# VHH binders against q9xw16, part 162

Target 1, 132 residues: q9xw16
Amino acid sequence: MSGWNAYIDTMTAAAPSIKRCAIVGAADGSVWARTEADNVFKASEEELKTFVALFNDVTQVPAKGADIEGVHYVVPRTEESLIFGKKENTGFFAVKTKSAVLIAVYEGPNEVAAQVRKAVESMQTYLNNAGY
Below, E stands for the ipSAE of ESMFold2; O stands for the ipSAE of OpenDDE; V2 stands for 0.75 times the mean of E and O plus 0.25 times the DockQ between their complexes.

## First folded at step 15 (VHH)

Design ma16 (framework vhh_7pa5_2)
Fold by ESMFold2-Fast, scan of step 15:
Structure ma16 (fold): chain B 132 residues (1-132), chain A 120 residues (1-120)
Amino acid sequence: as target 1 above (132 residues)
Amino acid sequence: QVQLVESGGGMVQPGGSLRLSCAASGFTFDDYAMSWVRRAPGKGPEWVSTIKWSGSYTSYADSVKGRFTISRDNAKNTLYLQMNSLKPEDTALYYCARDIYEGSYPLDYWGQGTQVTVSS
């Protein structure tokens, strides 16, 4: 097993409201680690290549939306190194580090979203400080 | 209950400075992004600045970039806005807001506001 699985475990322990998540390569969308079994993150490698390329120009994303696990999300706005999306009661937060992109999918109200965002951004900070 | 209490407003001459504070209670302050929003007489609310829950990311309206600085002290549950080089058009009631960081304008729990008046 990849050492990167420990970071998935850390995020899901800190934010149990995360339904599925993954850590993927920023350059190519290759999966370094993801939730498995009943919580398997289902995005294809081609979908992830497309998704991580959105970070090359986040200003274009609100006009197009974003696709994760075959689900099209409305992206209301983007921030520096952050893309987040909504579709009814589901959503995602994705953050970029130097070498990785962290993606977490959740379901629930704004309080759930806030918890998931905090977990993802905490891990982003940790990975950047650890040499990405 | 969620409470946000703004302070630090006042009257100042053009070119002057003021520092606004917002004391937060009733929620876990460091779980939320925080924003400053202002309302000038006869106008709708204008977003001024946002700071991420950790303090790592800040953003500003074009009208205040280079003049205003948002910051927070999570240990004190306090949000700040340092306002430099104030202009008459900065005259407004300034509100502290909790930001869920969702949607196009995801602000919750606006405080009572603090008045800033810039005139000679």
Scores: ipSAE 0.000, ipTM 0.185, lowest interface PAE 14.2, mean pLDDT 83

Design ma17 (framework vhh_7pa5_2)
Fold by ESMFold2-Fast, scan of step 15:
Structure ma17 (fold): chain B 132 residues (1-132), chain A 120 residues (1-120)
Amino acid sequence: as target 1 above (132 residues)
Amino acid sequence: QVQLVESGGGMVQPGGSLRLSCAASGFTFDDYAMSWVRRAPGKGPEWVSTIHWSGSYTSYADSVKGRFTISRDNAKNTLYLQMNSLKPEDTALYYCARDIYEGSYPLDYWGQGTQVTVSS
C-alpha cells in the first residue's frame, strides 16, 4: 500500500500540473494508492468500479463520456489502453496496464495536458515492464 | 496557409434546423481531428463537438447530444455540423477548429465563425 505511494509521488513530480491522481486495480477499481491531504482523490468505490470497466470496450466511451470524482468529462477519443477527457479548465488521463489503471486529474489551461499524458504513459510503460 | 471558412449560419425559430459547413485548405485535412466551438454573447468559448480524423469516432457536449450531428467529408476537405431542435440558448458564433493534439488545448487554427441566432 505504502510502496505504491512512491509511484504517485513520481508522477506528480514529473507533471506538477497533476492536481489529483490514483493507481487502482484494473479488475475491481480498488485503490492501491492516491494523492492525499490538499490533493485527495475523491472518487467513490462504485464510481471507480464503473470507470475501470470502461476499458473493456474503449470504443464506446466517446459516445457517453466518463465520470470521475462526480464530474462528467467529455471524451473526444480513446486508444486501446488510454481514455482522456476534458471539462472546462479540468481534464484527466487514464491508462490501463496488465493489473492497474492509472488516473491523473489536472487543472489549468490544457496546454500542459501533453506533460500530464507523458507522465502517465511513462508510468504505464514502467509498470508493464515490471509485470503489473 | 491554413484556412478554415465557416458557412451555413443564420436566423431560425426555436425548433428549427441549420447545417453548418467548414471548408478547410492549406493542410492535410485527413491527419487532424476537427472540432466545433461556439461563443455566446458575453461568454467564453464552449466546446460543442469533435470528430476523429477518420470520421469513425465522435463526441458531443451534453447540451447538444441527441440534437447535433458532426460529420466530415475527407475527399472534399469539409467538416459539417447538423443542428436540429435548435433552442434560444444555442445562439452563438460557431467556429470550426483544428485539433493539433490528443487531449490538449488551445486548438491551433480557428475560422472566422458563422453566426447562429435562435429567436422568434
Scores: ipSAE 0.000, ipTM 0.103, lowest interface PAE 16.5, mean pLDDT 81

Design ma18 (framework vhh_7pa5_2)
Fold by ESMFold2-Fast, scan of step 15:
Structure ma18 (fold): chain B 132 residues (1-132), chain A 120 residues (1-120)
Amino acid sequence: as target 1 above (132 residues)
Amino acid sequence: QVQLVESGGGMVQPGGSLRLSCAASGFTFDDYAMSWVRRAPGKGPEWVSTIYWSGSYTSYADSVKGRFTISRDNAKNTLYLQMNSLKPEDTALYYCARDIYEGSYPLDYWGQGTQVTVSS
């Protein structure tokens, strides 16, 4: 668990606009690591299980949106390994690797989204290359 | 100020090729995903292709997959679109966009566009 927390720290250092994030198992949504304390990622295990199952058929997601931490997000578009959403001044990027799903929630205007996306894709690439 | 300047358009016959360029300035080019979007006469904008900031991931509309190749040169702040096997249906004004969203939802700074006309 503590080993996986280092990846959380790396992402939040690269993109300070990330308010909360987690690394969860792609098969079941089990939490491997997440932000804690004042930045605790609050999604339930049941919500995360539902969320990671969205990657089984991403084409349905834009019509329905996605729920993270009890917040419903509009999902404008998906790709095979990417779901992202927005709601008012908040948004998220979620990417799937071979074994994991990375979820980063940010707050702020659209210009911060590019930095968050970069941090999340960099970690996705790293983990895929590491076999995760 | 952010500037995107497209070039490389022109008239070509069906089956021909063109290479579009987009010169970017006024922002850190290698921090952003970039997209090509086109607008055919009388139609709304259609997303064509996206490339991530590092160039490590690309995505294409089904209508152009296998015929078009997006690439970037971060050292030159330039985005490219290599268009092969052009069809009359590819006739459109082509725009370069700074893209926070992948695919159909480019959010930032369309350039002035470059006209591509495919006719017999």
Scores: ipSAE 0.000, ipTM 0.195, lowest interface PAE 14.2, mean pLDDT 82

Design ma19 (framework vhh_7pa5_2)
Fold by ESMFold2-Fast, scan of step 15:
Structure ma19 (fold): chain B 132 residues (1-132), chain A 120 residues (1-120)
Amino acid sequence: as target 1 above (132 residues)
Amino acid sequence: QVQLVESGGGMVQPGGSLRLSCAASGFTFDDYAMSWVRRAPGKGPEWVSTISYSGSYTSYADSVKGRFTISRDNAKNTLYLQMNSLKPEDTALYYCARDIYEGSYPLDYWGQGTQVTVSS
């Protein structure tokens, strides 16, 4: 249990409201690590490739939304290295580092969403400092 | 009770500068991203800028990039917006908001706003 899974464990410990998450390559959406078993992050290779390409021009994303795990999310706005979406009581935060994209899916109210954003930003900062 | 109190607005001529402040209370300030939102006369609200909980990441509307700088002091529970090279189109009521991610701009606990008027 070493390698990139330790980063997933750190993020989910910081925000227990994260239901599923993954760390994927920014260039191609290849999975480096993800939650597994009862909390498996299930996204197709094609979906992840499409998703990470959204970071090439985040300004276009609110008009079309984003798909994660076969679920279409409304993206109300984007920030330079952050895409977030909402659908009913579920949501996600995705942040880009130098070479990775972190995706966390959660369930709960907006106060819970703030905790999830904090957790993914902490990991974003850590990975950027580590050269990723 | 959550409170956000904006200050620092005023009248300035084109090319001038102003610094807005937002004093936050009633919640753990450093757990939330914070935003500035403005409403110009006859227009809907426009998101201006967001800063992450730690201050490590900032984002700006295209209309203000290179002219405005958002910052925060978590020890003082205060959010700032430094506005340089002000233009008449920057004339608006400016609100600070706790970023709750419900819409195109934050909607949670907007304060009273502070008026910025840019005129020659």
Scores: ipSAE 0.195, ipTM 0.600, lowest interface PAE 5.2, mean pLDDT 86

Design ma2 (framework vhh_7pa5_2)
Fold by ESMFold2-Fast, scan of step 15:
Structure ma2 (fold): chain B 132 residues (1-132), chain A 120 residues (1-120)
Amino acid sequence: as target 1 above (132 residues)
Amino acid sequence: QVQLVESGGGMVQPGGSLRLSCAASGFTFDDYSMSWVRRAPGKGPEWVSTISWSGSYTSYADSVKGRFTISRDNAKNTLYLQMNSLKPEDTALYYCARDIYEGSYPLDYWGQGTQVTVSS
């Protein structure tokens, strides 16, 4: 538990505009770690199950968008292991690894989004190399 | 290919200071968060500090908060750890790491280490 929290800490240190984030199981959306206290990630179990299932066919996602923490995001496009969305001043990046999905919710303009994407993709690479 | 080389360790009295350096090569240094991890004799690895890719944000283990300062120079591909108010319990081999280590989760890459001994 505490081990997975270290990855949350690494991502938030790398991209301080991340407001909330989580690492969840790719198969079921179970939470392995998430931001806590004033930055608690508040997605429901049902919502996370639905969200991780989007990675079964990311090409379908731009047509319908994605819901995180009860917020509906427009998804302009996807990549094989990446779903990202935008709503006004907020957005998210989500990446799939072998056994996990990383979700980071941020607030800010496009240069902030670039930092968040970099942090999330860096962690994705690390976890894949570690066998997760 | 990836290389991390630590230096700056040594022997110091309690209350003293040391500055550790880590020279990185073989990867784009400013694309990665960097960490310091230490291993005391007979103990497992303990995470000490992390700095973001840009240097804008840092985090510290509770045991070193207020005493240690992590910094980086992306132009020189170098990571630093300024250690002040050293205590005997800070005695350890200090490693520079690409990515964080937390027990059962292995580091991607870590260097050879530099020994810090705090003793009277």
Scores: ipSAE 0.000, ipTM 0.122, lowest interface PAE 15.6, mean pLDDT 81

Design ma20 (framework vhh_7pa5_2)
Fold by ESMFold2-Fast, scan of step 15:
Structure ma20 (fold): chain B 132 residues (1-132), chain A 120 residues (1-120)
Amino acid sequence: as target 1 above (132 residues)
Amino acid sequence: QVQLVESGGGMVQPGGSLRLSCAASGFTFDDYAMSWVRRAPGKGPEWVSTISFSGSYTSYADSVKGRFTISRDNAKNTLYLQMNSLKPEDTALYYCARDIYEGSYPLDYWGQGTQVTVSS
């Protein structure tokens, strides 16, 4: 009945096309929970600290892209609390709440991307309503 | 078969207002974020605004922020764009699109577009 792992499980059940995901602290990128074992989310603490800082000014992100798990993603545009990126048949959605950043990496076509965005937004809304 | 049908465009003077509508069919509307994209004559498409699947989150291009309001009615499968304080630079064909991204804007299932002309 404890820990953030239950939220990871909820997201991956809602969108099976999510290959790896994590919930991290918005202030410092500290990992609260992530997928493990065969689906381990491989970003370092240093990379995550850099990544969450992108939310301080999302308008700068499309010019430079974003790095997750050592992979450089093209960020075609950003939205106020959302950064998303594409690289060939892979992509990610990252959303910011009051205290957290949710990151989901997926593989598949554009309709799969829509499903993943829906799952990530549903969790974003839940956490914001819970005060996170 | 996915269909998006835009309406509400027209000719207005600078400072005027218009409300665009997009009627969606052929897919589960409330499973997708929806966007407005515009194309000015001789230019490429430009993202204008996005609304999340639930309507809880909205985002706007800097050029329209504070002037345009995006909204949706999931019970009616309809997307709206309320455009206030229109400028000549807003003259374009306006398209409704599902939140499917390739490049700088959504490309999936654009409608026929609705023409907005802002001139003196």
Scores: ipSAE 0.203, ipTM 0.590, lowest interface PAE 4.6, mean pLDDT 86

Design ma21 (framework vhh_7pa5_2)
Fold by ESMFold2-Fast, scan of step 15:
Structure ma21 (fold): chain B 132 residues (1-132), chain A 120 residues (1-120)
Amino acid sequence: as target 1 above (132 residues)
Amino acid sequence: QVQLVESGGGMVQPGGSLRLSCAASGFTFDDYAMSWVRRAPGKGPEWVSTISPSGSYTSYADSVKGRFTISRDNAKNTLYLQMNSLKPEDTALYYCARDIYEGSYPLDYWGQGTQVTVSS
């Protein structure tokens, strides 16, 4: 909890089109850090617990989609440690590390999505190397 | 070229204090989070503390929480670690590291380190 907001700040600075984001525990979906105030990431503990469990078998996710902040996203495909979804002009990227799941919700066209993906994957690599 | 130069280490008795400094050059200092990492004799590296680019957020290892304070002066391109209530267990070579989004483990551009020895 303490100081994890520094990573939220770093991600949003790297990709300003990130509207809301969070870092949560991979085992239980507990929130370690999230955007606050006008950009508050508003997902229940139950929803986050369900969401992080998707990483146990990402191959099943495209058939069902994923729910974040009460919004249902179409998941066109997944990679081993990456789930991403789209809903109109909004989307998300979520990546799993050893101990955490990073979730970034953005708005904008595909050019913006590429920047968000890069920011999230860079943080994933950093946290994995740091032992998280 | 990126350069980090640590200073301020030395010998101190248990309960004493030291302030470490890290002078950064070769990059835009206020674009990066910065960390302190230490390596005790015969052990692997242990992360000590991190500060965000703006200085608004800090984090600490449980072993140093309440005793150490990380800070930065972006106008001077300098990172600091104020170490209070030092214990023999704090004896280590202390490294300044740039916290980057490039997959380097654990952190990139470590300096040569500054030795801290806490002994009676």
Scores: ipSAE 0.000, ipTM 0.116, lowest interface PAE 15.8, mean pLDDT 81

Design ma22 (framework vhh_7pa5_2)
Fold by ESMFold2-Fast, scan of step 15:
Structure ma22 (fold): chain B 132 residues (1-132), chain A 120 residues (1-120)
Amino acid sequence: as target 1 above (132 residues)
Amino acid sequence: QVQLVESGGGMVQPGGSLRLSCAASGFTFDDYAMSWVRRAPGKGPEWVSTISWEGSYTSYADSVKGRFTISRDNAKNTLYLQMNSLKPEDTALYYCARDIYEGSYPLDYWGQGTQVTVSS
């Protein structure tokens, strides 16, 4: 947990349209770092444990959708290490690394979504290269 | 103005190969993941493959895994799809798209498409 806040800051600086985000353990959904205060990421450890387990078989996710912060998102498709969803003007991107799952919630149009995806995938690459 | 121009389609025998290209303009190409989508006559769009903004991650539909390879050249603003071991079921109009996430099917800025026909 300690020191992981720097990665949250880096990701938010790269994509200011990220409203809330977190870095959690891939095995159990334990929170390593998240946005706080006025933009606190509001997900319970039980919700996050359920969410990270979706990466065990991403092909099942489009049929069920995904829940983040008590909001149910439609997941139109998944990729090997990526789950994303949209609900009205709110969306999320979640990517899996060796040891972590990065979750970013955003609000805005398609251009904002593309910026958020780029920031999340950039961090995914960085953490994988760092052994996480 | 965003523009995507697909090329490289044609007629090929089953088991043959084709390489599709997509020339992108009007936006910062290396800021976006890019996808290939196909549409067979009378069918809705089917997602085929996606490549991340710098090429580190790729994903494929189960129907094309092991046969198709997606790649990109960010210096040339060009997306590619190498199609091997083509089957009659691959016959479709192929589109490239910016992989932007909005609504229930999150692909935007489809070009004119390039026709791939697999027959004897």
Scores: ipSAE 0.005, ipTM 0.398, lowest interface PAE 10.0, mean pLDDT 84

Design ma23 (framework vhh_7pa5_2)
Fold by ESMFold2-Fast, scan of step 15:
Structure ma23 (fold): chain B 132 residues (1-132), chain A 120 residues (1-120)
Amino acid sequence: as target 1 above (132 residues)
Amino acid sequence: QVQLVESGGGMVQPGGSLRLSCAASGFTFDDYAMSWVRRAPGKGPEWVSTISWGGSYTSYADSVKGRFTISRDNAKNTLYLQMNSLKPEDTALYYCARDIYEGSYPLDYWGQGTQVTVSS
C-alpha cells in the first residue's frame, strides 16, 4: 500500500457517495492511487493520458465532453482547475493540483454532488499546500 | 426557502469600478460553489465567474479575466464581484446563482438581478 492510498481513503470517508476515485499524474495520467476491490477505478492508461491533457485547455471541454472508465459524460462548463460532468445518475469531479489530477466518480442526486465537490476541493487544497 | 438578493449595480463611465453583493439565505452557504451570471439586452445568459465553497478556487470568463474578482464571506453568507476597468460591453443585468449543475439553465435560485450600465 502506498502513502497515496491514505488520501483516497480520506476522500471517500468525507464523501461516502464517491463510488470510485483515483489520483493520477498531471503530466501523463499515470495512476498514483485508486480505489480497489469492489470499487475498482477502471480507466485505461490511454484514456487517462487523454483526460489529463484536457486541463491544458479546459475551455474546449464543454463542446466535446469527457470520457472516464469508457463512459462519456456531458460537461456543462469548466473552471480553470476543475472539470465536472454528469450522465443520468452518475457524475464526476476532477481537479488539477500542481502535480496531480484527482478524479472522483459518484452516484446520486445533486445534493450528494455538492458533498463530493467539497471533498475533492479539500483534498486539492491539501495537496497543493503539500507541494503536489 | 432559498433566497439570493443582488445589490451594488448602477451607472458608471468606461474605466470605472463597481462592487456587486449577493446576500444568501435559506441554505448552508458554505456547502456550495457560487457563480455570477449576466444577461445583456437581447442576449442569452453568459457565465461570468465562479468561486468554490471555501473560496480557495476561482474561475473567470475570458471576457472579464484580469478585470473582475469574485470573493465570498462565508461568515456573512455574502458573495461579491469586484468589477474594475468596466467596458460598455459589460452592460447587463447581473445574477447571483447557487452553483448546482442541473444539466440546464437558467440556474435554480437566481436572484432578481442587479443592473450594471456602463455609459459610453
Scores: ipSAE 0.000, ipTM 0.217, lowest interface PAE 13.9, mean pLDDT 82

Design ma24 (framework vhh_7pa5_2; at its last look DockQ between E and O 0.10; V2 from the best seeds 0.00; counts 0 for: pae E 17.4 > 2, grease 26.9 > 24.2, placed apart)
Fold by ESMFold2-Fast, scan of step 15:
Structure ma24 (fold): chain B 132 residues (1-132), chain A 120 residues (1-120)
Amino acid sequence: as target 1 above (132 residues)
Amino acid sequence: QVQLVESGGGMVQPGGSLRLSCAASGFTFDDYAMSWVRRAPGKGPEWVSTISWSDSYTSYADSVKGRFTISRDNAKNTLYLQMNSLKPEDTALYYCARDIYEGSYPLDYWGQGTQVTVSS
C-alpha cells in the first residue's frame, strides 16, 4: 500500500459491495491502481482508453452504453463528471477528477448503489482537493 | 416509510424567482444523492438537477444551467432548488426524488409535487 492502492482499499472498506475497482489516468486510461488477485479488475489498456474518452462528451453515452471488463452496461443517464451503468444485479460508478477516473464495479441490490456512489464521491473529493 | 414533501411553488412572471423545498423523512438523508424532476402537463418527466450526498457535486440539465441552483441541508433533511430568471417553459409540477441510480430520471420515491407556473 505504498501508493495509489491505499485509496482503492479506502473505497472498498467504505463500501464492501464494491467487487472490483481501479484508478486510471483521465487522459489515457493508464492504470494507477486496481484491485488484484481474487478481485482483479480485468479491463484492458485499450478498453480503458476508450472508456475515459467517454468523459469528453457524457451526453452521448446513454445512447451507446459503456463497456467495462468486456461487459456491456446500459447507461440510463449521465451527470457532468459521473457515468453509471447497470446490467442485471451488477453495476458500476465512474467519476472523473482533474487527472483521474475512478471506476468501481459492484454487485448487489439497488440499496447498495447509494453506498458505492458515496464511497466513490468521497475519493473523488479527496483527489480533487489533493490536486488530482 | 420514505416520505418526500415538496413546497414553495407558486405563480410568478417571467424573470421572477422561486425557491422550492423538499422535506425528507423515513431514511438516512445524507446517504443518498437527491434530485429534482419536473413534469409539464401532457409531457414526460424531465430531469432538472442532482446533488451528491455531501453537497460536493451538482449536475444540471442544459435547459436550467446557470439559472437554477440545487442545494441541501443534511442537518435538516431538506433539499432546495433556487430558481432564477424563470421562463414560461419552466412551468411544471416539480418533484423531489431520492436517487438510487436505476433509471434515466431519478425514481425511488416521488412526493406529491409542487406546481410552478410562469406566465405574464
Scores: ipSAE 0.464, ipTM 0.746, lowest interface PAE 2.3, mean pLDDT 89
Fold by OpenDDE, look of step 16:
Formats: C-alpha cells, structure tokens, sequence
Structure ma24 (fold): chain B 132 residues (1-132), chain A 120 residues (1-120)
C-alpha cells in the first residue's frame, strides 16, 4: 500500500457515503491511489485525463456537465478548485490541490453531500499544506 | 429546523460599504459551505460568493471580485459579507444560503434576505 492509499482511507472513513474515491495527478489524471476491491474506482485513464483538464477552465463545466466512471453528472456550478456533480441519489466532489485532484463518488440522500464535501476539502487542505 | 437570518443591509451611496451578517441555526454550521446570493429587481437569483466549511477556500462571482469578501465564524454560527466599493448594480435582496445541491440551483436553504440599495 502506497502512502496515498492512507489518504483514500482517511476520506472514506470521514464520509461513509463515499462509495469510490481516487487521488489522481492534476496534470495528467494518472492514478496515485484509488478505492479497490468491491469499491473499485473505475474511471479510465482517458476519462481522468479529460476530467482533470476541466480544472483549466471550470467556468465551462456547468454547461456541459462532467463524466466520471462513464456516468454523466449535472454540474450546478463550479469553483476554482472544486467541481461537483449530481445524478439522482449519487454525486461526486472533486477538489484540486497543488498537484492532485481528489475525486469522491458518493451515494445516498442529499443530506450526505455536506459530509462528503467536508471530507474531500479537509484532505485538500491537508495535502496543500503538505506541498501536494 | 434550518434557519438563516440576514442583517446589515441598507441604503448607501455608490462607493460606499456595507457588512452583511447571517446567523445560522438548526444545523451543524461547520459541516456546510455557505453562500451569498442576491436577487435584483426583475432578475433571477445571482450567486455572489461561497466559503467552504472552513475559511480555507472562498470563491466569488466575477461581478464582485475584489470588492466583496466572504468570511465566517464557525464558533458563532455566523456568515459575513463585507461589501466595498458598492455600485448601483449591486442593489438587490441579499440572501444567506446553505450550499448543498438538492435538485434546485443554486442552494437548498435560504434566509429571508436583507435589502441592499446603492443609490446616489
């Protein structure tokens, strides 16, 4: 287990509604760590490359949505380092650090979204402070 | 029940300043991002600013960047909006809102709003 896997475990522990989670390179979408086994994060390399590129211009994302693991999500709005989407009882939060993108896909009622967001943003803050 | 109560609005001349406050209750304040949105006469709601659950991350509409500052005090369950260099086009009812997408954009819970009027 790489050191990055510990961060995956931290996020999933902080927000039990997270079904799948990944830490990928902000530059190319390369997977640094991801949930595995029964909760394997399934986004393809090409998909992740496209996804992380969304952070180059987040203002365009709400108009077209975002795809993760072959699922299309509605993106209500974006922030400079935050993209989040919704589809029925599922959604995702993606946050950008200095060198990484953290992606958490969650399932549950709308109320769980706050906890998921807090989990990924907490990790975002931690990693940024650590230089990542 | 979720409650958001805005205050601090008023009438100011162009170039003036106001500081809005929002008192939150009925939920765990520091679990949620918070936002300000505004509704000008004859227009739909416009997102103004958001702050994450902590003060680590903030974002602003282009129309208010450099002029408005969002902040929060989680110990006081209070959200703030410092508005400087106010313009007539900033005239609107300003709402405090909890930032969670629940099928209706932009936000799930809103206060009653506080009126900001910028006029010479």
Amino acid sequence: as target 1 above (132 residues)
Amino acid sequence: QVQLVESGGGMVQPGGSLRLSCAASGFTFDDYAMSWVRRAPGKGPEWVSTISWSDSYTSYADSVKGRFTISRDNAKNTLYLQMNSLKPEDTALYYCARDIYEGSYPLDYWGQGTQVTVSS
Scores: ipSAE 0.138, ipTM 0.562, lowest interface PAE 2.4, mean pLDDT 91
Fold by ESMFold2, look of step 16:
Structure ma24 (fold): chain B 132 residues (1-132), chain A 120 residues (1-120)
Amino acid sequence: as target 1 above (132 residues)
Amino acid sequence: QVQLVESGGGMVQPGGSLRLSCAASGFTFDDYAMSWVRRAPGKGPEWVSTISWSDSYTSYADSVKGRFTISRDNAKNTLYLQMNSLKPEDTALYYCARDIYEGSYPLDYWGQGTQVTVSS
């Protein structure tokens, strides 16, 4: 059984455009794992509580956007368990599993967003299948 | 030059129907998923519906499920949205968009929009 940091490594290896990512508890936004060192994921506890609560009704999110790491993102698209945010040449994908929310912040043009989405959704599927 | 041109909007009573069209040019229409997005007064953009390039997969926002039907005619390079049982909250500027997230990238081209107004 590997630590939660191994899942961070798997996502960043699958999509090099991911600059920061985290696995947080879906109920309270508590950090289970995150990128560290010179690319630390710096969202506050209060911000993460607010962020994960967006998944309680994703249909409301496009109208108001989302905040993570003190950055406000426009949210052009959501799905039942996915939020996509954009700001300039950066963005994020967030997906919810049974117990967690996976957040990946990336840099680059729209062309790299597909790699990021694929990496996050692959991990979402893996964790859901494992009961998380 | 990529171009998306919406039409078919107008004024309609609650409970009425409209059919929106989107004429696409300047790209290989069959290679892309297509979406409808709307912007209500004072609101940000809201995703409405997406259809895959082969029309074998469709998806809808909860607010329109059962009332709206997305379709496409790849021979005519045209995307459609049949809107039934219209409500005042459907009032918005409706855009068609090239949506590559069902196969790759986020929405990257938008039309100019067609206005739908539902009012008694």
Scores: ipSAE 0.000, ipTM 0.096, lowest interface PAE 17.4, mean pLDDT 81
ESMFold2 (binder alone), look of step 16: mean pLDDT 81; pTM 0.821

